# VHH binders against Bifunctional chorismate mutase/prephenate dehydratase (pheA): the designs that were tried, part 12

Target 1, 371 residues: Bifunctional chorismate mutase/prephenate dehydratase (pheA), of Buchnera aphidicola subsp. Baizongia pistaciae (q89ae5)
Amino acid sequence: MTLKNALLAFRNAINILDKNLINLLAKRKQLSLNIAHTKVKNNYPVRDIEREQMLLKNLTILGEKHFLNKKYIESLFSIILEDSVLTQKKWIKKYNLNKYKLEKISFLGSFGSYSHLAAQKYAKKHSKILTDKIYKNFSDVITSVEQQQSTYAILPIENQSSGLIIEVYKLLQKTPLFIIGNIYIHANHCLLAKKYTPILKIQKIYSHIQPFKQCSKFISLFPNWKLSNTTSTSEAIQHVAKENDNTIAALGNESYGELNKLEVIAKNISNKRNNITQFIILAQKKTYITNKKTHLKTIILISKKNENCEKIIRNILHKNKITLLKLKYYVTSKVLLEKIFFIEIENIYCIKHILKQFTIEIKCIKILGCF
Key: E = the ipSAE of ESMFold2; O = the ipSAE of OpenDDE; V2 = 0.75 times the mean of E and O plus 0.25 times the DockQ between their complexes.

## First folded at step 2 (VHH)

Design B10k (from B10, 13 letters changed; framework vhh_3k1k_2; at its last look DockQ between E and O 0.02; V2 from the best seeds 0.00; counts 0 for: pae E 16.6 > 2, grease 25.1 > 24.2, placed apart)
Fold by ESMFold2, look of step 2:
Structure B10k (fold): chain B 371 residues (1-371), chain A 123 residues (1-123)
Amino acid sequence: as target 1 above (371 residues)
Amino acid sequence: QVQLVESGGALVQPGGSLRLSCAASGFTFDDYAMRWYRQAPGKEREWVAGITSSGEYTSYEDSVKGRFTISRDDARNTVYLQMNSLKPEDTAVYYCARSGSTEYEIEYSFDYWGQGTQVTVSS
């Protein structure tokens, strides 16, 4: 039946479009929460009538160009705007109630760094209001939680372009803190410079070592560039913004560059288009124990000197029908053939039994967290 | 004039209960969030609890969560702090505070404070 098949095809297409519309509305709502955070810092009112009227005017004009009725667009976006205002008001009410709470979250960099974005995402996901504590290196971030100056630490452990962040893995080996969660951030790096800076006049690039690794293919197109490491991408952007110099640029976040009056010279310059950075959240044992949510993953550190360690790990997991979610390692000594393994497995009811098997066959094992 | 008058502080035994009241005047009470703070001798003043203007959300410092309850009565312009399962660590002067602005905005402004009421927990 031709009519029935045509209707089913159109209805399926509409269903796909509706899913996309919901995703866009959800993303727009999340941006409203980010706006609320900014308004809190700058003491701005939630409702901006002038901006709302300008937005409706522009959207109506755009809608008419696409054969959408003016009243329809006004009604639709009035509902969306009212939801945005309500969302911001609810967030600000909770913030005002918790303004003087002492729970703190530590991370590398300054406001606008990818670690800061990860901290904000974690706070929202868990309905927490946290005070930022910013440090210049990963060791100090971890130490702040060990010394109870902060409740949580957020650290990157892996980027899909550059792989493992070995400095953080080395710190995880030493710390008594527990991993209590994950956050994933899409790391979109841009080349940023002063207005009217031609790319061919650039001689020196500032950034953290990780964006340099993540954008190495793009950087290789300009062999004359000198790379200067900074403690954060935010520091690099601020440095370039302060200097009156058209020969320097920074690698960092587009939004923070624009806030510092820099222009985007190049965009989408990361080696991988789906460039996701995984962040972990660290906390003290007492905070880890008081988390009562269902645990989905277990992260285990294994230290082993022989060449068969990966095979042993995989065999134990396979025999017990446990899904291996991730296996990573780094070499501590090529002469001694030493490796440190980090594995993620699905959480299971028989964890203690499997740990006994690992202990019998592999002497050095540490549980980093279950979450 | 903004005026906040706390009352209900007393000497109580450990495990006991106490209800603090804060009478507010000189402003539109139902436009503002209200807070309780406390200060033990020789220590810094610390936040204890807060409630939104409508009462729809409350928040508590971790050490008092489950033991203390903040509430408000807009008809009487009064904020309450019900304190149960009191511990010697709860001994302090308790202050009622109004936010420095209406609840839809955060700014650098001082809260308006009352004179405080003494709560002492000892056997």
Scores: ipSAE 0.000, ipTM 0.332, lowest interface PAE 16.6, mean pLDDT 78
Fold by OpenDDE, look of step 2:
Structure B10k (fold): chain B 371 residues (1-371), chain A 123 residues (1-123)
Amino acid sequence: as target 1 above (371 residues)
Amino acid sequence: QVQLVESGGALVQPGGSLRLSCAASGFTFDDYAMRWYRQAPGKEREWVAGITSSGEYTSYEDSVKGRFTISRDDARNTVYLQMNSLKPEDTAVYYCARSGSTEYEIEYSFDYWGQGTQVTVSS
């Protein structure tokens, strides 16, 4: 058999295999559609990140057993998984157009962002099928719901390390939307870089401003690092992944880093070990204000010039037998000695009654939500 | 003092239209988002509509979408609720509420509502 003939034979064999691969992929796609159908019937979300991760892990292991490169397998099946997700989303969209109103959730960032995780968690918790709408800033996120482009908006409002997200609070003061729920997410930030990047060679790090704040202690250990703000952690990770530079890194989620073929250089780099971020869900949803005592959680903003406002608030709540769940505040930059309080309470009474007690000393009060 | 005074409530037949007004005073009106609520007898007060401080965006309860329109006239410090295709289920006391806050915070800023205006839809 001439070398040429042998090569031809092998090439033909490969062509046959390629055809088989296409057939298998087609079958997989069909199964994905079936899954979509099942999910819709049972009100399951399209994406299950944990499942996807586990699947990828298992496939990688399997690939290794067959002497296939880990990264190759990860990359290949990531593409396949994404296609599956898209297929499902398209199908669901079509389906919903006919029977159900497709609900969209807006958030900052992209796939793998903390907001995305929060959105998924919310969807799961409420057995909702949501489609993701991604935006680059918090204002647009809220606007999308105001314009009825999305049903829900998810925004971070507080992190245990960095405190209140003032930008969001400013938006909350102006929006007619209601907070209809909250989600807590552990934000486990990682330093992510290209493979084999020594930490000491890093010169510049990319991140959203929030993770920079939340990891300030860690970052302070490296005073020579240049900090570059991105619109999201996802963007930061993508940027690092696209650049052929071994001197840059990103702060973000480990899972998303891995998806983008970045390695974790450092873990648990948040100022606090339990770096929890509270997300709120905004919607144009019906809310009730009653004159009766309820067990609903109510979120209120209170503004006051007096330094003793916290004490006053606590006393008033106590006198009215209202349980204070959370009280946080920030100082407004424009007015000396003014504080805006974020208050979560349980067992709400008539807001008018509470107001009468606050009126003399409280400058402003706004109910953000009751749920 | 912040004051909100609703007006325009009336008895109307099903399918009829009504325009409610809420006159605001005691604060910088254009700095605040405004909302309409309603409360039917024996029911909880429910949100109906909202409008941003700029008036650029509006939101509605699902049951009133396409029928009700919220608007504002900042020159008159007034928020309106145009109600079309009224149904018996729309019968309620309607309340106007301030729902926004300024960056500078205004005294007596409160998600407060007025005394309400009665809307009755009946044949």
Scores: ipSAE 0.000, ipTM 0.205, lowest interface PAE 11.6, mean pLDDT 82
ESMFold2 (binder alone), look of step 2: mean pLDDT 81; pTM 0.826

## First folded at step 4 (VHH; framework vhh_7d4b_2)

Design V1 (from E6 with S27F E33S; at its last look DockQ between E and O 0.37; V2 from the best seeds 0.00; counts 0 for: pae E 4.0 > 2)
Fold by OpenDDE, look of step 4:
Structure V1 (fold): chain B 371 residues (1-371), chain A 121 residues (1-121)
Amino acid sequence: as target 1 above (371 residues)
Amino acid sequence: QVQLVESGGGVVQPGRSLRLSCAASGFTFSDYSMGWYRQAPGKQRELVASISSSGDYTNYADSVKGRFTISRDNSKNTMYLQMNSLKPEDTAVYYCARGYSYGDEYYMDVWGQGTQVTVSS
């Protein structure tokens, strides 16, 4: 290996490490915000000098173990700590000034559910700290936002395996709320077990019925496995986590496994790869359909009683030179030949004019959002 | 008021059949996924079968697959569970439930009172 090549390799390695450092710092900052939130909620002071000193001392010792200069480590982490403090102070100040009621996000689910994960992902994406509000049904989720109890609602609208969630679409027809965003969650099942559990040592697996079916090919590779049904994947994971048994495993999502200190024994074990659930975020804020061509998409809901509705919709869009991004539909009544269409189009000027063209035999047409 | 009422339970010999019914009231039945659950003595409640709002999708526990059939009549606001080739291990209280099902997620928000199914020689 030429000296040049070696140097390049080392430089690349350093670049990778630097990127990792940035990622770690970003994570740390997020945690600082969470801490700020917790401190405000519990009336704790932002600065704990004793704790900071102890932390620096410990980090210095750790640095020494890795042959890092004491002053260097101290200096570096002092900067990091100061940034954390500033971040917290800024957040708290903002919180106090704006009587920032902790924004709430409502969803159907439990801890570790896909809705929960979607909420977390949304919060992260928008650098928000949200309080989770869990409800028992989609109607209550939406109502919570309508009544200004929560700022946001997260609802699933489509899953690649089970299709459109018609219950949500029916609610969308009635609600005055707007879609302000979407989140995609990969519902990839993993085999989760306690750390250092060999797959061949597994004797029993826990899961909801659905994941068992979705992972049937994988499971078939292990004919001796006993299958045990649970009410949810979360329950299955929790069960495995609580048991002192290294011969059991659970099917579920990796994230929740990690939260429960389980190890991923096998990944991508679903029969269908890329099982994705699409979530939408609802809010009261009217997204202004700007008269300007933007990179935003407009979502339209159309309910029509006609077998040729799709063709009609496509023709209208084509005639008006509207780019169709997505068209999905669900048959709500086979007898009445009623379909609900979920349409994503590029945001265009004069959307109202176009919508008027759909008036024939349409039961309902509604702009759900633009984002 | 939202209500689910189960019927059709009873005592049968192994190999026989039962048909459970769940009558729904107080809500738009066709807007919800439905399911049957059962709880045996000393055991946890478990999913037996589920059916989508339209009836297009059904799921079964492995233990009942091929023997049980879930169906619904939205015009009658009723869900059914045809149970064939009953086994002693099928003995349980069977519950009707309303909820939502998508992907691997199941959320039931309303439950019936349950109906006893006993399979014994």
Scores: ipSAE 0.455, ipTM 0.792, lowest interface PAE 1.1, mean pLDDT 86
Fold by ESMFold2-Fast, scan of step 5:
Structure V1 (fold): chain B 371 residues (1-371), chain A 121 residues (1-121)
Amino acid sequence: as target 1 above (371 residues)
Amino acid sequence: QVQLVESGGGVVQPGRSLRLSCAASGFTFSDYSMGWYRQAPGKQRELVASISSSGDYTNYADSVKGRFTISRDNSKNTMYLQMNSLKPEDTAVYYCARGYSYGDEYYMDVWGQGTQVTVSS
């Protein structure tokens, strides 16, 4: 009876000690995470073999003073240290993934669109891991960067076959964002169909109106084909992928076709090889300064009511022997005769002097970027 | 707030004309490309015609080219589709859309409710 009561008392004491041991292990794990934070900030390696060996030696000496077996203490703390290292590595891996995921690139379009391809090309060129963020209009794309919901925005400004994207130029006049780069995308269409579909079995092709116009020479080789219009090339590709019909094909982008499990039946079928769309990358001033490198050109926006503005611009550049790389303009109001000029000039020593001369002779000037 | 409202649809006999109107409100109309789309029962929605923000660039489906004319009046916030020489194949619900166009890509983010056009005897 009393022996049983003594055993119960000892078991209760062990339970209290075990609870305290768990609490101490949890506190030790918290310190390991704090150490991981410090190591990431200073680029220190997670494992420190010399420190671990000294720690184990000191702990076995301490354990011996308390009549604990050396191998017992070595085994126990080896497990604790290994868990600490794994915990630190796991946290650092998650931190690095989240750090890269914090950079987002916003654009208008869908997967496989020219904007998406431009975003991917920009990320690869600059060795960045960027999360794509799709918006319904260009204003929202720009606003996402202004409000720090995205790090970068990518927008088209010109296509060789369609001209200036006027809506984007109007937004550039209003935004405080900086152009930090540009990307060029070639509109190379291909014929996409289900796997094992021979070209001679195709009876109907789906696409948007413009790809049909841009591939008219190729299409003329198949006069028996029926053409069907879709709201977009992406929709054409999705339609062909969805249907259980091996007599249909789509005109569109190769990468988006592959994403929808279609194969390329014919490549490079566009009438012109060089149908190029120019995209710009926008970022906040802080991001622009952080990514500062040797700049090759300066981009300037000028808004003016006067027909002589272009002559003044060319005259200033000519007098200072500055190379004009690009000059485009858009009429914002026919009633007010207001024009927006988009200007690219070579970046040279004393560019600040030239910019001051523009400001003196032309009252409304905005520097959009240098890169 | 942002809204597109189509009008001018109806029933007509083959060879006759209809003029569709799209009234825009709640946004700066002159900043956007506009388009007319149509959808017949059991068919995919297709682009009929599109017009740039300035009106300087227009595109037409081959099936309507030479018969339909798209236009816009930025002072009245209104887009039009003049449909001539109507065929039974033109029978569809016609949708007004707002968006952006560049190169061969069109991104429409606002759509009207649609207006029925029926070409039959």
Scores: ipSAE 0.192, ipTM 0.586, lowest interface PAE 4.7, mean pLDDT 81
Fold by ESMFold2, look of step 4:
Structure V1 (fold): chain B 371 residues (1-371), chain A 121 residues (1-121)
Amino acid sequence: as target 1 above (371 residues)
Amino acid sequence: QVQLVESGGGVVQPGRSLRLSCAASGFTFSDYSMGWYRQAPGKQRELVASISSSGDYTNYADSVKGRFTISRDNSKNTMYLQMNSLKPEDTAVYYCARGYSYGDEYYMDVWGQGTQVTVSS
């Protein structure tokens, strides 16, 4: 069955290359946005025909060295260049509409961590240019916004495999900041190797045990690979980066790979899309923005020592015909049967009445956000 | 001063049990996730088990699932690893670690000195 296995392997490799091609186009588009920023600062025109012509000339020469047809390369990059010009024009128009000081977003993590990806997704969703500020713990992240060193904080509150991130919920009880939005990030792994490593030359991959399990379907496409466990994906990436070996790769986060000068060979290789981390965005109340008409939910914290608090909450909501979207809690004392509840409810016209009823019946309530 | 001190290591026969402890000081223990790691001679350090700050969520390496149990007592600032049905391949230096972990991201920033566990006939 070697011919059948070879065809399967080649087809699988092509699928991986196509995903990488899309990723490179996305990275190129992001660099076009950086170019737009520079052009605005230096009052340069968006379209530079002489540079476009020189770029096309150089790309056709490079393409011919790799046995790619000149007309093919010209057509392909003409499409890419026109998209680049359109992207820059849209960005410059938006930038001119938002002529004010650069805002900052704080998080715990590293370049390319899920917190960083969540910050980028939030910035894109709201068409913002934000400067990343990375802190060593969740408390410092929140403090940075409380002290107005940053405009936004982004923090994880739940992961499908780890559950509630109680450390963050504890901080939410104390902070005067408001939740102004949320972002969901799928935890996806990348195959990482030294530059120009062919996927078919890879014989051994390194990673933590959990990514091996989460990517088992992808790994099964290459039955000859040997798997080697490490203490973390970061150590796997560092190991591959230090070795002068084009037969090894790591499973890990793209940003750690790029920090260690590794190249992404394959992206989004996890078995399931349900490995999701939910992030919230915190800001001071004065920076809260309600530009859109549809406000889907209100998030309320209830601090309660009554064992029947969940039943009371559900009864109040039911009597007022209010949809309970989510109910979460954690236990503060098993002995005293104390819990802290976080609820999400659908926004309705009489939210003020409901808050009064909660205050009367359970007495300890804090609104965390409305978005 | 932030400090993690492991104890409970030793030499045991295959099939026996051992309980490791990690005493924490100098920080608010209940604010952090914790983990046990091990490193055999000539091998990479690997995660053995991790536990959330509340103790409600745990994760184990496949090689130890069903044999090892991680736990914590936040009132005593101590994390534990109960190691049952020990095998020669469990021989390693065991380290406790403090940090944050969620999903497959681990931010362990403080490590103990390690305690030796040796499983031999």
Scores: ipSAE 0.233, ipTM 0.650, lowest interface PAE 4.0, mean pLDDT 80
ESMFold2 (binder alone), look of step 4: mean pLDDT 88; pTM 0.885

Design V2 (from E6 with S27F E33R; at its last look DockQ between E and O 0.29; V2 from the best seeds 0.00; counts 0 for: pae E 4.9 > 2)
Fold by ESMFold2, look of step 4:
Structure V2 (fold): chain B 371 residues (1-371), chain A 121 residues (1-121)
Amino acid sequence: as target 1 above (371 residues)
Amino acid sequence: QVQLVESGGGVVQPGRSLRLSCAASGFTFSDYRMGWYRQAPGKQRELVASISSSGDYTNYADSVKGRFTISRDNSKNTMYLQMNSLKPEDTAVYYCARGYSYGDEYYMDVWGQGTQVTVSS
């Protein structure tokens, strides 16, 4: 009776404490979601073993101050920490799936191609997460954005060895899409490692078999290097970036090394020299927002059937104190001396006036972009 | 309907010349980049030369630079490969291709049947 009442009181007190414990665990789980959000913003890994071990050590010390068994606290918080990591992984996976499903970037190529690297570089430059869509021809790439199946298209317009990509320029004449940026990609291999890695201390090189063949002359200068094949240069770069080891390096693309925070130990080590490709980014006009900087670029397409067009363009720009940044053309008829011009100028806020002068002296003008 | 037909192959002694032709039909020839590829027995098909739709930009494999010249006549829907100073290593089936290429990336969607070039003593 009196004993029975005492037991009920103690059990009620324990029930209250258990409710408080559950509430604290729920609050801790909510903070784990905030941590996942921060990790996505800063591209940090989900699991930090050193942090987890340090936290566990501190908690066992704190538990001992409150007369709690060390092994008990270690077991309890190990379970809590593992749940926290799982919660963060699930949230990040769901976040990435939603993001990729909503925004896509289209290009001609394959995974690992220069178009793919350009798409990744664009995404990082603008803090975006984009889903890649690969097509077999440039027309389908552009159409995918025109039909709103993708948000962005990325296309090459010039390569140092191949020259102007005329096929793309012809499509630019026809599309209502707007150029919103450009990206440059180097088609050359580099030796990549953690910062301050001396080349003479390197013992093992990671890469795909193809870059090893393409850099064979350079590799032969260091006969003691062990070559370790990976499934891709991307895997090799990620492996070296993850390891805290200054005796290993990766052989791969400079741009992808930069994305993974590696230092270039040696440049231009391919048996062939540099080959730079310029890519443009296309989107529908409604998605473009001007940065309003003084050095913004305006890209204009001008169709002209007369030899004097280049002089007329230069005169109009000079008269209006407009800087001509770039002028390119291709010939449509050698017999009639017909050319299509693509020009890049600084944005001066009075573009309507300049367009009016162009249309008086030149028949066909199209604004391709401003960025 | 869309087709590429190569001609001009044959057997030739080292140091001699050959001129290959590729006749195109069933599409607007002037809209496409064109290329010549070759495949030696037991080897992978490789790019020899490519030419832009306008003809103003060309690219060559290192092994043929200075010896081979690619050209096109858009009025005749025909692409050419002039092969000078031929070597036994140039022995292969040569293919005409339509598609897209830039730098060392190539995406070809239409191929000819090929023409045999044999360079032997």
Scores: ipSAE 0.143, ipTM 0.572, lowest interface PAE 4.9, mean pLDDT 80
Fold by OpenDDE, look of step 4:
Structure V2 (fold): chain B 371 residues (1-371), chain A 121 residues (1-121)
Amino acid sequence: as target 1 above (371 residues)
Amino acid sequence: QVQLVESGGGVVQPGRSLRLSCAASGFTFSDYRMGWYRQAPGKQRELVASISSSGDYTNYADSVKGRFTISRDNSKNTMYLQMNSLKPEDTAVYYCARGYSYGDEYYMDVWGQGTQVTVSS
């Protein structure tokens, strides 16, 4: 290996490390915001000098163990700590000045549920700190936003395995709320256990009944495993996490496993691959349908009593040179041949004109959102 | 008001059959997944069986598979649980529940008061 090649390799390695450092710093900043939020809620001071000093001391010691210069480590982490403090102060100031009401997000589910994960993902994506509000049904989720108890509602609308969630679509027909975004969650089951658990040592697995069925092929590979039913995958994961037993595992999502300090022993163990759930975010914010060509997609809900509705819809869109991104439908009545269509389109500058082309045979037509 | 009312419970000998019914009111029954749960003394409530809104898909606990059959009549707003070959282990309070399902998640938001099923010699 020529000296030049070696140098290049080392430089590349350093670049990778630098990227990692940036990522770590970003994560740390996010945690600082979370801390700020917690401190405000509990009336804690932003700055704890004693804690900072202790932290620096410990970090310098750690640095020394890795043959890093004490002053260097001290200097570096002093900067990091200052940034953290500034971040917190800035956030708190903003909070106080704007009578910042902590934004709430409502969803159906529990901690560790896909809705919860979707909410977290949404929050992260938009750099928001949200408070979770859990409800027992979709109606209450939506109502919470309508009544301004929450800022956002997150609801599932489609799962690749189970199809459209008709309950949500029915609610969407009635609600004055708008879809302002969407989140996709991969519902991939994993086998989760304590760290360093060999798969062959597993004797018992915990899960909700559904994941057991969904992972039946994988499970069949291990005929000696005892199956134990739980009320949810989250419960299964929590159970395994709490137990001091390296012979048990849980079926569930990787993210929640990680939150509970479990390791993924096996991935993609579902009979069907790519189990994705699409979530939508609802809010009171009116989506401005601008007459300008925007790269925004518009979601339209159409309810019609006709077997040929899809063809009609497609023809209208085609005639108007509207790009159809997605068309899904649910049969609400087989007898009446009623269908609810969920349509995603681009270039909605002529949406009003298009909507007028839909004749009286449509029971309901509604723009759900543009984002 | 949304209500679920169970009926059909009782005391039976092992090997016998019972049929539970759940009458639903106050909501569009055909729009919801329904399920049967049971809770034995000192044990946690567990899923026995669930059925999709259309009735096309059913799920069963392993312990009852092949013995129990869940069904529904949407025209009557009623769900049923046919329990055959009953065992002492099936002794529990059986609950009807309304719920939601997507993917691998199940959520129940409405529960009946329950009906007692006792299997004893």
Scores: ipSAE 0.407, ipTM 0.763, lowest interface PAE 1.2, mean pLDDT 86
ESMFold2 (binder alone), look of step 4: mean pLDDT 88; pTM 0.893

